# Designs tried in a protein design chat: VH-VL binders against E3 SUMO-protein ligase nse2 (nse2). Part 34

Target 1, 250 residues: E3 SUMO-protein ligase nse2 (nse2), of Schizosaccharomyces pombe (q4pir3)
Amino acid sequence: MSEAQLKTSLEALSQNLLPGNQNHCSFDFQLKEIDDSIKQVIKCALVAAEIKNNECLDMLDSGIRELLDAKQRLLLMQQSVDTLANKTSENISDFENKSLLDIYTQIFKELIQEYEEKSDYGKYGTQGEYIEFKKTIWHEQNTDGSDFPSMKTFFNVMNTEEQEADEVMVYSATFDNRCPLTLQPIVHPILSTACNHFYEKDAILSLLNPTCVCPVVGCEARLQRSLLKEDEILERRLRRAQEISNLKEA
Below, E stands for the ipSAE of ESMFold2; O stands for the ipSAE of OpenDDE; V2 stands for 0.75 times the mean of E and O plus 0.25 times the DockQ between their complexes.

## First folded at step 21 (VH-VL; framework fv_ontamalimab)

Design v3 (from n6 with light chain I97L L99T; at its last look DockQ between E and O 0.36; V2 from the best seeds 0.00; counts 0 for: pae E 2.5 > 2)
Fold by OpenDDE, look of step 21:
Order: structure tokens, then C-alpha cells, then sequence
Structure v3 (fold): chain C 250 residues (1-250), chain A 119 residues (1-119), chain B 112 residues (1-112)
């Protein structure tokens, strides 16, 4: 991507972040758009990091956070609908005097408030997409083969005891470039958008069936063909990791 | 717009084979699985099988196992269902359907292909 | 195979009145990932099936809010708060927890 392309991409992203284009689209469509935008932000971040444009990186950081917030809002809206549906199925009589909309609004309000009360680390530090964003920038800026630091280093995290539980969800600082199926370095990566695990493309596709589950130990995510996506950034990272590994062995 | 367009109606004799086509448009064909479902006259829906267009991997229902072959041509964005050794009970409308994004299962359907097996 | 059983098999409803369709599975449709893999489809006359509800209670895009899905485990319900003429057709529940994917018998909804 050229600097000119980066500029164009940034302009496009800025337009997409404008609140006015909330088309009455399905939750899933909106989520997909957000995911695509996030991916674009990460791509732009790589370029911005390469050219050492800190101003651009700051803008992208703000952008991805906004996208993640938007994504979370959508998810909470969906959860609110689900919760409402469950409640209505249990006791319809409880709703005789209340508007379903009012109940929904209350549920959503509580959920969104809980989210808004989270620290920045709580909102973003444990999100796979944001971690990927930061890793992308960090690896571009640090070419000495150093390990990616803890996500806590990017946030003013006060040492509160509650922080230990959140660390388990953070992708290990060690980028494992091995496929969980082949146990070999990945040459052609494909990413599951359901669980953010990645695999050797041919290996996972050979495993794929209509009821396929992620092969990563401890992961129970269902895999569908449509949820498996090639990622150029991931591919680049894996190549870099392999190169670094080769240098260490030499 | 995402759409699946199937081939026209077929009339076959018992023991013959039929090949139904399903042409996809409006999306990246090899990024989504294709399912086949049939419906006998006045009956419910029956899942027949699944194909991954990218590598041609398939999973068939046991009921049609050995008689069905699903294929996909990525160059033409077309899926095919070949059913052999046709019987009268194979008379049905055959549907192709796309396996959708995320929580979606069969989210887009073809218009259906009527296959009649008669002596 | 997971058997899906719908009740009733036919329903005649006055426009504006509510309708309810039950679907029972022979096995729990709750997956280890926490999701329940139950779907509702509507097949209008002369048309292919169309997705209405995914994962028990989520309306597909363009599906009116008068449609709602609920349930858990093995018992599921599709409700139409106010039936309209355009709602005529056959409703199917479906599971994709395991292969083969299986459908209910279908419930024919007609207008009185």
C-alpha cells in the first residue's frame, strides 16, 4: 500500500465512522461491516508504522476503538433482544402492562452502562482485534525479534487484584506460528472469525464439515466455510515470525 | 444482490441420472458452503448434503450416499448435484442454498429445480 | 439422527390474531460453544424456504418484529403476534447441531 493509498483508505474509514449511515441493516450485516473496517484499520496501521507516521497511528487507534465500541453496542443490542425473548417466553403475564420496547431499553441500558464503566483495558485490552492492531504496529516498530509485551503496558492499568482474571483472555505474548492441526509452521494461513484462531488453510479445509469445531484445544467454536478468511496481515506476520525463528536457529 | 439460480425442470426415467446446476452471483463463490435440500411433493424438507466449493469437499446424507455427487466449478461459480439410479421417490423439488455468514445457516436459496422420475 | 417434531401440523388463523408453533427436538440443541442451533424457515406458496429465525430467537434481516422465537434445550416456539396474509405458508424448524441436518414436518399456516 502506498502512502497515497493510505490517505485514501483513511478518508474512507473516516466516512464510515460517521454516525449518520446507520442503515436499517441486520445486526450481522453491520457486524460484518465493522469487522471489515477493523481489518482495514489494521492494514493501514501497518503502513503507517512502516512510514513512522505517528499522527496517523493515533488516528487509527482512535478509529479502531470507536469501531470496537460500535461492535460491542451491536452485540449488546442483540443480547438485549435475546434476553427479552427469553423473558417473554417464561412469563408473558409479566409483560401485560409494560411495553416490550421499554423492557428492551432497560435491559440494554444496564448492559451498555456496564460496558461504559469498564476501563480502556477492559474494553480494548482483551479484544483480539485490538491486540492484533497493537501487535501489528509493535512488530513493525521492533524488528529485533523481541517478544510482544503485555497489553497492560499500553494501558495505565492500576494494579488492582481483579486484573489477574482478565489476563487469561489475552493472547499469549508469544505468537505461535504453528498450525494446531499440522503442528508445523503455517505457510498459508486462514483465520476463523468465530474464535480468531488460525490454521494452515488446506489442513483446516480438509477437516471442515457442516458441524466442524475448532481444533484448538479448549475451543468449542463451530467453524463454517464462510467464517474462514484469509488474512494478508496474518500471513505477513507468520512469515516474519518464521524468518526470525530461522535467524535464531542459525 | 446475492442470488442462486438453478437449472430448469427435469423429467427422467427410473435408473437414469440427473444433474442439477446452481449458479451463484453477488458474492465470492468459494468463500461459502453450498447445501442441497429436496422436497418431495406435499412433503417436508430433506437435507441431502454439503459441499465446500474451494476444495470440493463434501458431506452427504446417508440416505443418498452412493448415489449423489456434489461438485463445484469456481470458474463459473456454479455448484452441481448429480443424482444417479433415480427412483420414483426421488421425485422432488431440489434446492441449493448458501451457508451464510456467522450465525446464518442456509440464508440464500435457489428457486428450486423440479425433478420428476416416471416410467 | 435428531428428530424434529412440530405441533400443530396445520393452523388456521384469523388475520390479526396470534399464532404459535411448537418444535421439539429428540436431543438438546445446545452446543458446547453455548449456542443453540435451532432455526425457523418459512416457505411461502410456490417459493423456496426463507430464513426467519436463527439460533432460537434472532430474526433474520427483513423479518418483521411480529415474529419471535423462544425456547431452550429441546423445546422451542415460534410466535406470530399478529398474523398477516403474507405470513401464509409452511413453517419449518431445523437443527444443524449434527449431520444430517433435519427439519420438522412443517406447520401449514392458513388464513381463515
Amino acid sequence: as target 1 above (250 residues)
Amino acid sequence: QVQLVQSGAEVKKPGASVKVSCKASGYTFDDYGIHWVRQAPGQGLEWMGWIDPYNGKTNYAQKVQGRVTMTADTSTSTAYMDLRSLRSDDTAVYYCAREGYRRYTMDVWGQGTTVTVSS
Amino acid sequence: DIVMTQTPLSLSVTPGQPASISCKSSQSLLHSDGKTYLYWYLQKPGQPPQLLIYEVSNRDSGVPDRFSGSGSGTDFTLKISRVEAEDVGIYYCMQDLQTPWTFGQGTKVEIK
Scores: ipSAE 0.403, ipTM 0.753, lowest interface PAE 1.3, mean pLDDT 86
Fold by ESMFold2, look of step 21:
Structure v3 (fold): chain C 250 residues (1-250), chain A 119 residues (1-119), chain B 112 residues (1-112)
Amino acid sequence: as target 1 above (250 residues)
Amino acid sequence: QVQLVQSGAEVKKPGASVKVSCKASGYTFDDYGIHWVRQAPGQGLEWMGWIDPYNGKTNYAQKVQGRVTMTADTSTSTAYMDLRSLRSDDTAVYYCAREGYRRYTMDVWGQGTTVTVSS
Amino acid sequence: DIVMTQTPLSLSVTPGQPASISCKSSQSLLHSDGKTYLYWYLQKPGQPPQLLIYEVSNRDSGVPDRFSGSGSGTDFTLKISRVEAEDVGIYYCMQDLQTPWTFGQGTKVEIK
């Protein structure tokens, strides 16, 4: 095959695999369907967590992992085309009289084997969609404002053969349902957008003159009325949590 | 459209009182403090005080402490500044200003109210 | 009270030339939150003051980039790199670190 024919064949292959191509070679439709399916799994996980169906949660966990594997495989197929095009563009004469399919297959096998050798933590624990899945379940099951734990706690690292891990340290402010000024459970929460602390509304407004320093120990944020935002959804959530606690003790 | 619209000019005798109004629109009145600032003819700006319309709490500059009362009527979204025992050196343009969103101390100002104190 | 002192009290500037205004405070304007609460306002003739610069160096929305603020502690500067006719008015520095809030005496900027 001549240099010109090879170049023409590569451009045709690249064109057929472009994002937005609607023929069966394009992965855009399949990637969108996978993303939509992941969103549906997360919605189902919320319901399963609300009714405390752990068997369903385990099935949804397996399902989202399979969807992420399928998504990654499609992305590596696209990456293999790009890699082939780059190698061939720079040294077209080196690839004369060679099967493009064989070269592509070799590139893809290397990429997919690298992925398949990752630990479960490496495959899923660093993925935003899987993190959202676990956060959604955690927040429904843990309404006391506890920190969402490290993603590593959801995987058995000792049994996973994890490669050099890309650990993500997640630091989140923990909401304490007691006001730092009244020392009582907050009834009418108000949020400081300057430092992300919550207070009893009337208590913190009594400190402003016209400004104040956040009363949380170690926080030195300066507050003013316009930085304080009410949260009606949180107010209702706090009332339900208190009502549930009262019923349990009755 | 956030606006502060003040009452019209006033001419007063020494010893009288003046009450300047500041009508707010375009935002939630109770969520922002209101400041009052005055400017004598040919002079600089002087902060007079602040009110929180939600609870009526005030902070007055010491120079006018005892002669000023700031109030707010949440049903009409209107702030008031009442200055008593007027002197000739109270002749000034009086401004109301809304507490700024986030880091702006005063982001929206009224048009000003001229108060003239003369015999 | 924190005293704010501006120099000069007036400037007469040829259009297109730079202008610089100094503001000194009697106390540091640095808050324990790490921010410095110093502001610049412009009062155009017949108008209320308008904010130009907040927290030393940040331009308010819509303020041209020919305005810049700098400084720290007690010593601050407003610069106009090229004065235009619309920049005429009185410039004030102001602090809101402590009540009473206080302004500098003002610097009147005029076009020659």
Scores: ipSAE 0.470, ipTM 0.806, lowest interface PAE 2.5, mean pLDDT 82
ESMFold2 (binder alone), look of step 21: mean pLDDT 91; pTM 0.918

Design v4 (from k5 with light chain D96E; at its last look DockQ between E and O 0.38; V2 from the best seeds 0.00; counts 0 for: pae E 3.4 > 2)
Fold by ESMFold2, look of step 21:
Structure v4 (fold): chain C 250 residues (1-250), chain A 119 residues (1-119), chain B 112 residues (1-112)
Amino acid sequence: as target 1 above (250 residues)
Amino acid sequence: QVQLVQSGAEVKKPGASVKVSCKASGYTFDDYGIHWVRQAPGQGLEWMGWIDPYNGKTNYAQKVQGRVTMTADTSTSTAYMDLRSLRSDDTAVYYCAREGYRRYAMDVWGQGTTVTVSS
Amino acid sequence: DIVMTQTPLSLSVTPGQPASISCKSSQSLLHSDGKTYLYWYLQKPGQPPQLLIYEVSNRDSGVPDRFSGSGSGTDFTLKISRVEAEDVGIYYCMQEIQLPWTFGQGTKVEIK
């Protein structure tokens, strides 16, 4: 095989590895299935917390940790493919006589080792899905309206700079229970995936024509129907909070 | 696979009406807007309007305002465009197109429906 | 209405040679969210339009990397680095910042 033929073949392979190429390795289906399973675990956690079934809650905790580990492994495999693609695109001659599988394996082993060396707090306590799982359980177990604690309280972690970061992230990920359009408590919440704000479903949908700008002050996100997702868990929590408020007013 | 399949070609006289269907498959119909775009023979593309299949809200291009009705049937995942009082300059291929996920555009198009208006 | 003007309206290209299409809008397509709502579509013979490029420069899934988009404000360009036989058709730019959504006149690309 001539040098020109080898170079052409290597360039074709390198281009196939890039994101956006139709032959690009994708884990979108597996990642979608994991995300769906995490959502199901959180829904089950709400019910288990309502009935005070701690054995079920422990099982669900183990399950979501396993799902997050699997998700991270897939993301690191994708990152390893993308890293290899970039390296071969930049310096294709450096890879002329090398096994791409061996190079990929080295990249992935380094990345997965870094993940496996993390503490349980580093693996799970900083992930939004796990935070939502714990927040869902905590709100069902603490009906007095107390604020959700730092994620570090669930992992027996010493006070560190990580605790401050968690508190900032939890605050940033929380919702306001009033719709910015109606100024009333949200009954049917819908989430903007563009900016992570919540609205009353019918109110924000009435602004789309076919798009709108997020009504939250200082947010310039442009919204369309496909960016808005309903949140059944939040709807249940808001309904329960309203029922409690109605009892207090009676 | 995400698909939009439209109804067949129509031949109409001036003053008549036409109703074009657009059946969606492979995705959650309610979660995406539907646009309608037409293309006159030898001409470019012209946006006609949009519908939100969830609540039936529409926005029509001014040129067809008053003559068009766009509807959606969530139970059959089908969008419809009804164009009334047809004129010869309504002769075109009519496309439905799905609102693009994260792309802020029309990403999936139907095959087109040829509507010919002639006496 | 925002007018989208394409140049040229027709291209005849030898296979393997580059092609370049200009699209100019009558006003800026930059939104306050920092994104520019300019799109490119290809309509192959006998087919509906298909999305090629979204938000100026991003290729849709499955679009070959020989297609690239660039530009800002009111001036945009679609480039095909090596035209192939499957690339023949009419290319349209489109804006999605102000209703009605409007398209350029189209640029017909054909093989010499």
Scores: ipSAE 0.366, ipTM 0.755, lowest interface PAE 3.4, mean pLDDT 82
Fold by OpenDDE, look of step 21:
Structure v4 (fold): chain C 250 residues (1-250), chain A 119 residues (1-119), chain B 112 residues (1-112)
Amino acid sequence: as target 1 above (250 residues)
Amino acid sequence: QVQLVQSGAEVKKPGASVKVSCKASGYTFDDYGIHWVRQAPGQGLEWMGWIDPYNGKTNYAQKVQGRVTMTADTSTSTAYMDLRSLRSDDTAVYYCAREGYRRYAMDVWGQGTTVTVSS
Amino acid sequence: DIVMTQTPLSLSVTPGQPASISCKSSQSLLHSDGKTYLYWYLQKPGQPPQLLIYEVSNRDSGVPDRFSGSGSGTDFTLKISRVEAEDVGIYYCMQEIQLPWTFGQGTKVEIK
């Protein structure tokens, strides 16, 4: 991506973040758009990091946070609807004197308030997309092969004992560039969006069937073609990892 | 708009072969699996098989194993189902369906292709 | 093969009244990943099947709120809170936990 392309992409992103285009689209459509925008932000971040444009990186950071907030709102809206549906199925009599909309609004209000009360670390520090965003920038800025630091380092997280952030979704600091199937360095990566594991593309596709399970030990996620996605950023990271490994062996 | 458009109705004799096409549009064809489902007149739905358009990998139901071949042409975004040695009990409407991103759900269906096997 | 059994096979409903369809599987549809792979499809007259519910209780996009799915393990239910004329068709449950994928017999819903 050229600097000119980056600028164009940033402009496009800024337009998408404007509150007014809330088209009456399905939750799923909106979520997809947000996800696509997030991916674009990450791509832009890579370029911005390469050219050491800190102003752009700051804008992108703000942008991805806004996107994540928007995504979370949508998810909470969906959850609110589900909760309402469950409640109505259990005791219709409880709703005789209340507007379903009022109940929904109350449920949503409580959920969104809980989210808003979270720290920035609580909102973003544990989100896979944000972690990916930060990792992308960090690896571009740190080419010495150092490990990606804890996400807590990016947030003024006062040592409050309780935020054992379930590091579960955090890509382990040790980026294993080997395919769990071939046990070889991955040349063409493909990512499972079901479990966030990645594989050699041809290897996993050769294994794929309608009941296929992730080959990673301990993972029981079912795989399907539509959930396997190529990721250019991942590919670049894997290449870098390989290069670093080769340099260490030389 | 995401859609699957199938080929027209076929009339075949017993022992013949039929090839049904399913043209996809509105999405990246090789990113989604394709399922084939058939429905005999007045009967329920029967799963026939699955294909990954990217590499042509297939999985067939045992009932049609040996007589069915599913293929995909990524250049034309078209899936094909070839059924050989046709029998009267193969008379059915044949559907192609996309395996959507919602965890194996068949979210988009073709309009169906009627295949009649008669002597 | 997993056998899917629907009851009833036919249902005649007065518009505005609720409807309920049961689907039973011969084996549990709960996967080790924690998900239950039961789906509901509606086939309207002269049309291909369309997805209604995925994974027991999730409505597909555009599916009205009057449709709800519930159940666990081997017992599942599709409910329509208020049946409308547009809801006429054959409803199928389907399992996708193991090959071959199998459908219920279908439940024909008609308007009285």
Scores: ipSAE 0.640, ipTM 0.845, lowest interface PAE 0.9, mean pLDDT 87
ESMFold2 (binder alone), look of step 21: mean pLDDT 92; pTM 0.940

Design v5 (from n6 with heavy chain V108Y; at its last look DockQ between E and O 0.28; V2 from the best seeds 0.00; counts 0 for: pae E 2.7 > 2)
Fold by ESMFold2, look of step 21:
Structure v5 (fold): chain C 250 residues (1-250), chain A 119 residues (1-119), chain B 112 residues (1-112)
Amino acid sequence: as target 1 above (250 residues)
Amino acid sequence: QVQLVQSGAEVKKPGASVKVSCKASGYTFDDYGIHWVRQAPGQGLEWMGWIDPYNGKTNYAQKVQGRVTMTADTSTSTAYMDLRSLRSDDTAVYYCAREGYRRYTMDYWGQGTTVTVSS
Amino acid sequence: DIVMTQTPLSLSVTPGQPASISCKSSQSLLHSDGKTYLYWYLQKPGQPPQLLIYEVSNRDSGVPDRFSGSGSGTDFTLKISRVEAEDVGIYYCMQDIQLPWTFGQGTKVEIK
């Protein structure tokens, strides 16, 4: 398959996400369209992996994440409608003097905020469609019979609230994410996409050279300036966690 | 579209200095290292050094250590290589090259700048 | 410094004939991450070098499949299964595991 044909397929997927395709009450057809688009992204990923086009693979990764976000948003909208319908059928008098639109909006805001607060692993790493996407790419790129690694190896996983919640269903407001170089809490996180480790930005950049390796014990991955990516969402989470910790000490 | 455009040819006398510019476009300049490589007439390629445009950190080849200064101006997306105390064996074509995305080498090269050192 | 030695330094090839270029390093290019950091560049007449092969055997994007790389440790080979007119130029092997980064002397490929 040509790169031009691959690009055309990506453009077609983008058009299917336009607001005009969300005009039915049940969302069933829009959800089916998203599922079909995800299947097409996985097919394109196989081709992009075969021709070793990493830029295209990165774009497809971003695209499938956007499709999964859109799918989740539609599911939460439907859940909000169902929740409102259930509440009104049980205790109709409780809603006598209230705007149903305002109640729906509050229900949805709570649900979507909870989703938006999830880590990338929590949003995508547990989703079967995303797992299939990563497996498809991995198997094409790793023909030596090695087993497919844990999905956590593909994400910028740090010791965050999401990891704790997976095991005990309880979220912690405080977490500790220390840089392997400074041994201090990370303030400005930067990710190496070569090995998915985080560092304090200025610390790793000050040690960087053309042959630099990851300073994490047991990691031998080489680093490049171009593979270091800032993470503003994590930076905000780390800043809030530090603020909470400072308040507890006062 | 990623492009590296270098300054024009230079003719210098022994003992002078030369400053070659390399203007980058089509990508985020601060996110990629810049390498400098030279090629004497009829000879192979020689790596001269590297700069991280974000913070100005450099590594130089020992052969040119003490005579070379590499800098970057992030406001103009331009890298510079200043070679001092020129000798006749510095006559070469000088290339800048961008750090290779996901390759751990170099992917885009400038067109080259011919520097001639003659008495 | 790691010395990279290419053989031959020049070769003339009948169109459609295979070509083979050897590169030997003075030290192993096997890195502790399990990868081997040996690269091949082609410099066509009047052009800067362009990347052909990264990490011994992987073709860069757009490189024809008639180019293949192989080898391990200190001994490496670039093969062109069928040389074409557009393949004329100087081929360099290169290592980037140790500073300074070093290139082989180059192998000039010409059509006869």
Scores: ipSAE 0.421, ipTM 0.773, lowest interface PAE 2.7, mean pLDDT 81
Fold by OpenDDE, look of step 21:
Structure v5 (fold): chain C 250 residues (1-250), chain A 119 residues (1-119), chain B 112 residues (1-112)
Amino acid sequence: as target 1 above (250 residues)
Amino acid sequence: QVQLVQSGAEVKKPGASVKVSCKASGYTFDDYGIHWVRQAPGQGLEWMGWIDPYNGKTNYAQKVQGRVTMTADTSTSTAYMDLRSLRSDDTAVYYCAREGYRRYTMDYWGQGTTVTVSS
Amino acid sequence: DIVMTQTPLSLSVTPGQPASISCKSSQSLLHSDGKTYLYWYLQKPGQPPQLLIYEVSNRDSGVPDRFSGSGSGTDFTLKISRVEAEDVGIYYCMQDIQLPWTFGQGTKVEIK
């Protein structure tokens, strides 16, 4: 992507972040759009890092955080609907004098408040997309093969003891470039957006069926074709990892 | 807008084959699985099988295994269901449906294709 | 195969009155990922099925609020708070936790 393309992409992203275009689209459609936008931000970040444009990187950082907030909001809305549905099924009598909308609003309010009270690390530091964003920038800026630092280093995480590290699959600094199916280095990666695991494309597609589960040990995420996406950034990262590995073995 | 448009009605004799087409539009065809479901007259819905348009991988219901072939042409964004050795009990409306994003089910359906098997 | 059993098979409802349809599965539809893979479809006369509810209680896009899904494990319910004329058709529950995907027998909803 050229610098000119980067500029155009940034402008497009800025337009998409404007609150007014939230068309009455399905939750799923909106989520997909956000995911696509996040991917675009990461791509732009790679280019911005390559050209050492820190101002652009800062804008992209702000942008991805906004996108993640928007995504979380949608997810919480969906959760609120689910919660409402469950409550309604259990005790309809409890709702005789209350508007379902009011109940929904209350549920959502509580959930969104909880989210808003989270630290930046709590909001973003454990999010796979944000981690990917930071890793992309880091690896571009640090070509000496240095390990990606802890996400905590990017956040003024005061030593508050309490945040039990939700086992967010912190993509361990050891980027395993091997496919969990083939146990070989991945040549053509494909990413599951359901669980953020990645595989050799042909291997996982050969395994795919309507009830397919992620083959990663401990992961129970269901896979479907529409959730498997090729990622150019991932491919580049894997190639770099392989190159580094080859250099270490030489 | 996502649309699935199926081929027209078919009348076949027992032992013949039928090929139903499903043309997809409004989305990236090879990014979504396609399911086939049939419905006999006055009966319920029956899942027939699934295809990944990208690589042509399929999974068929046991009831139609050996007689059905699902294919996809990415160049024309068209899925096909070929059913062989037709029987009277194959008389049904046949539907194609897209496997939805993050829903793990069929979100968009074709209008259906009536296949009548009669002597 | 997972058997899906709907009750009743037919329902005649006065407009504005509530309706309830039960669906029972022969096996639990709770997946190890924590989700329950039960769906509701409506097939209006002369039309293909359309998705109403996914994963027990989530309304699909454009589905009116009068529709609600509930249940867990093997017992599920679709409720219509106020039946309208446009709600006439055959309702199907479906599972996709195991191949083959299977549907209930269908419940025909008519207006009195």
Scores: ipSAE 0.759, ipTM 0.900, lowest interface PAE 0.7, mean pLDDT 87
ESMFold2 (binder alone), look of step 21: mean pLDDT 91; pTM 0.905

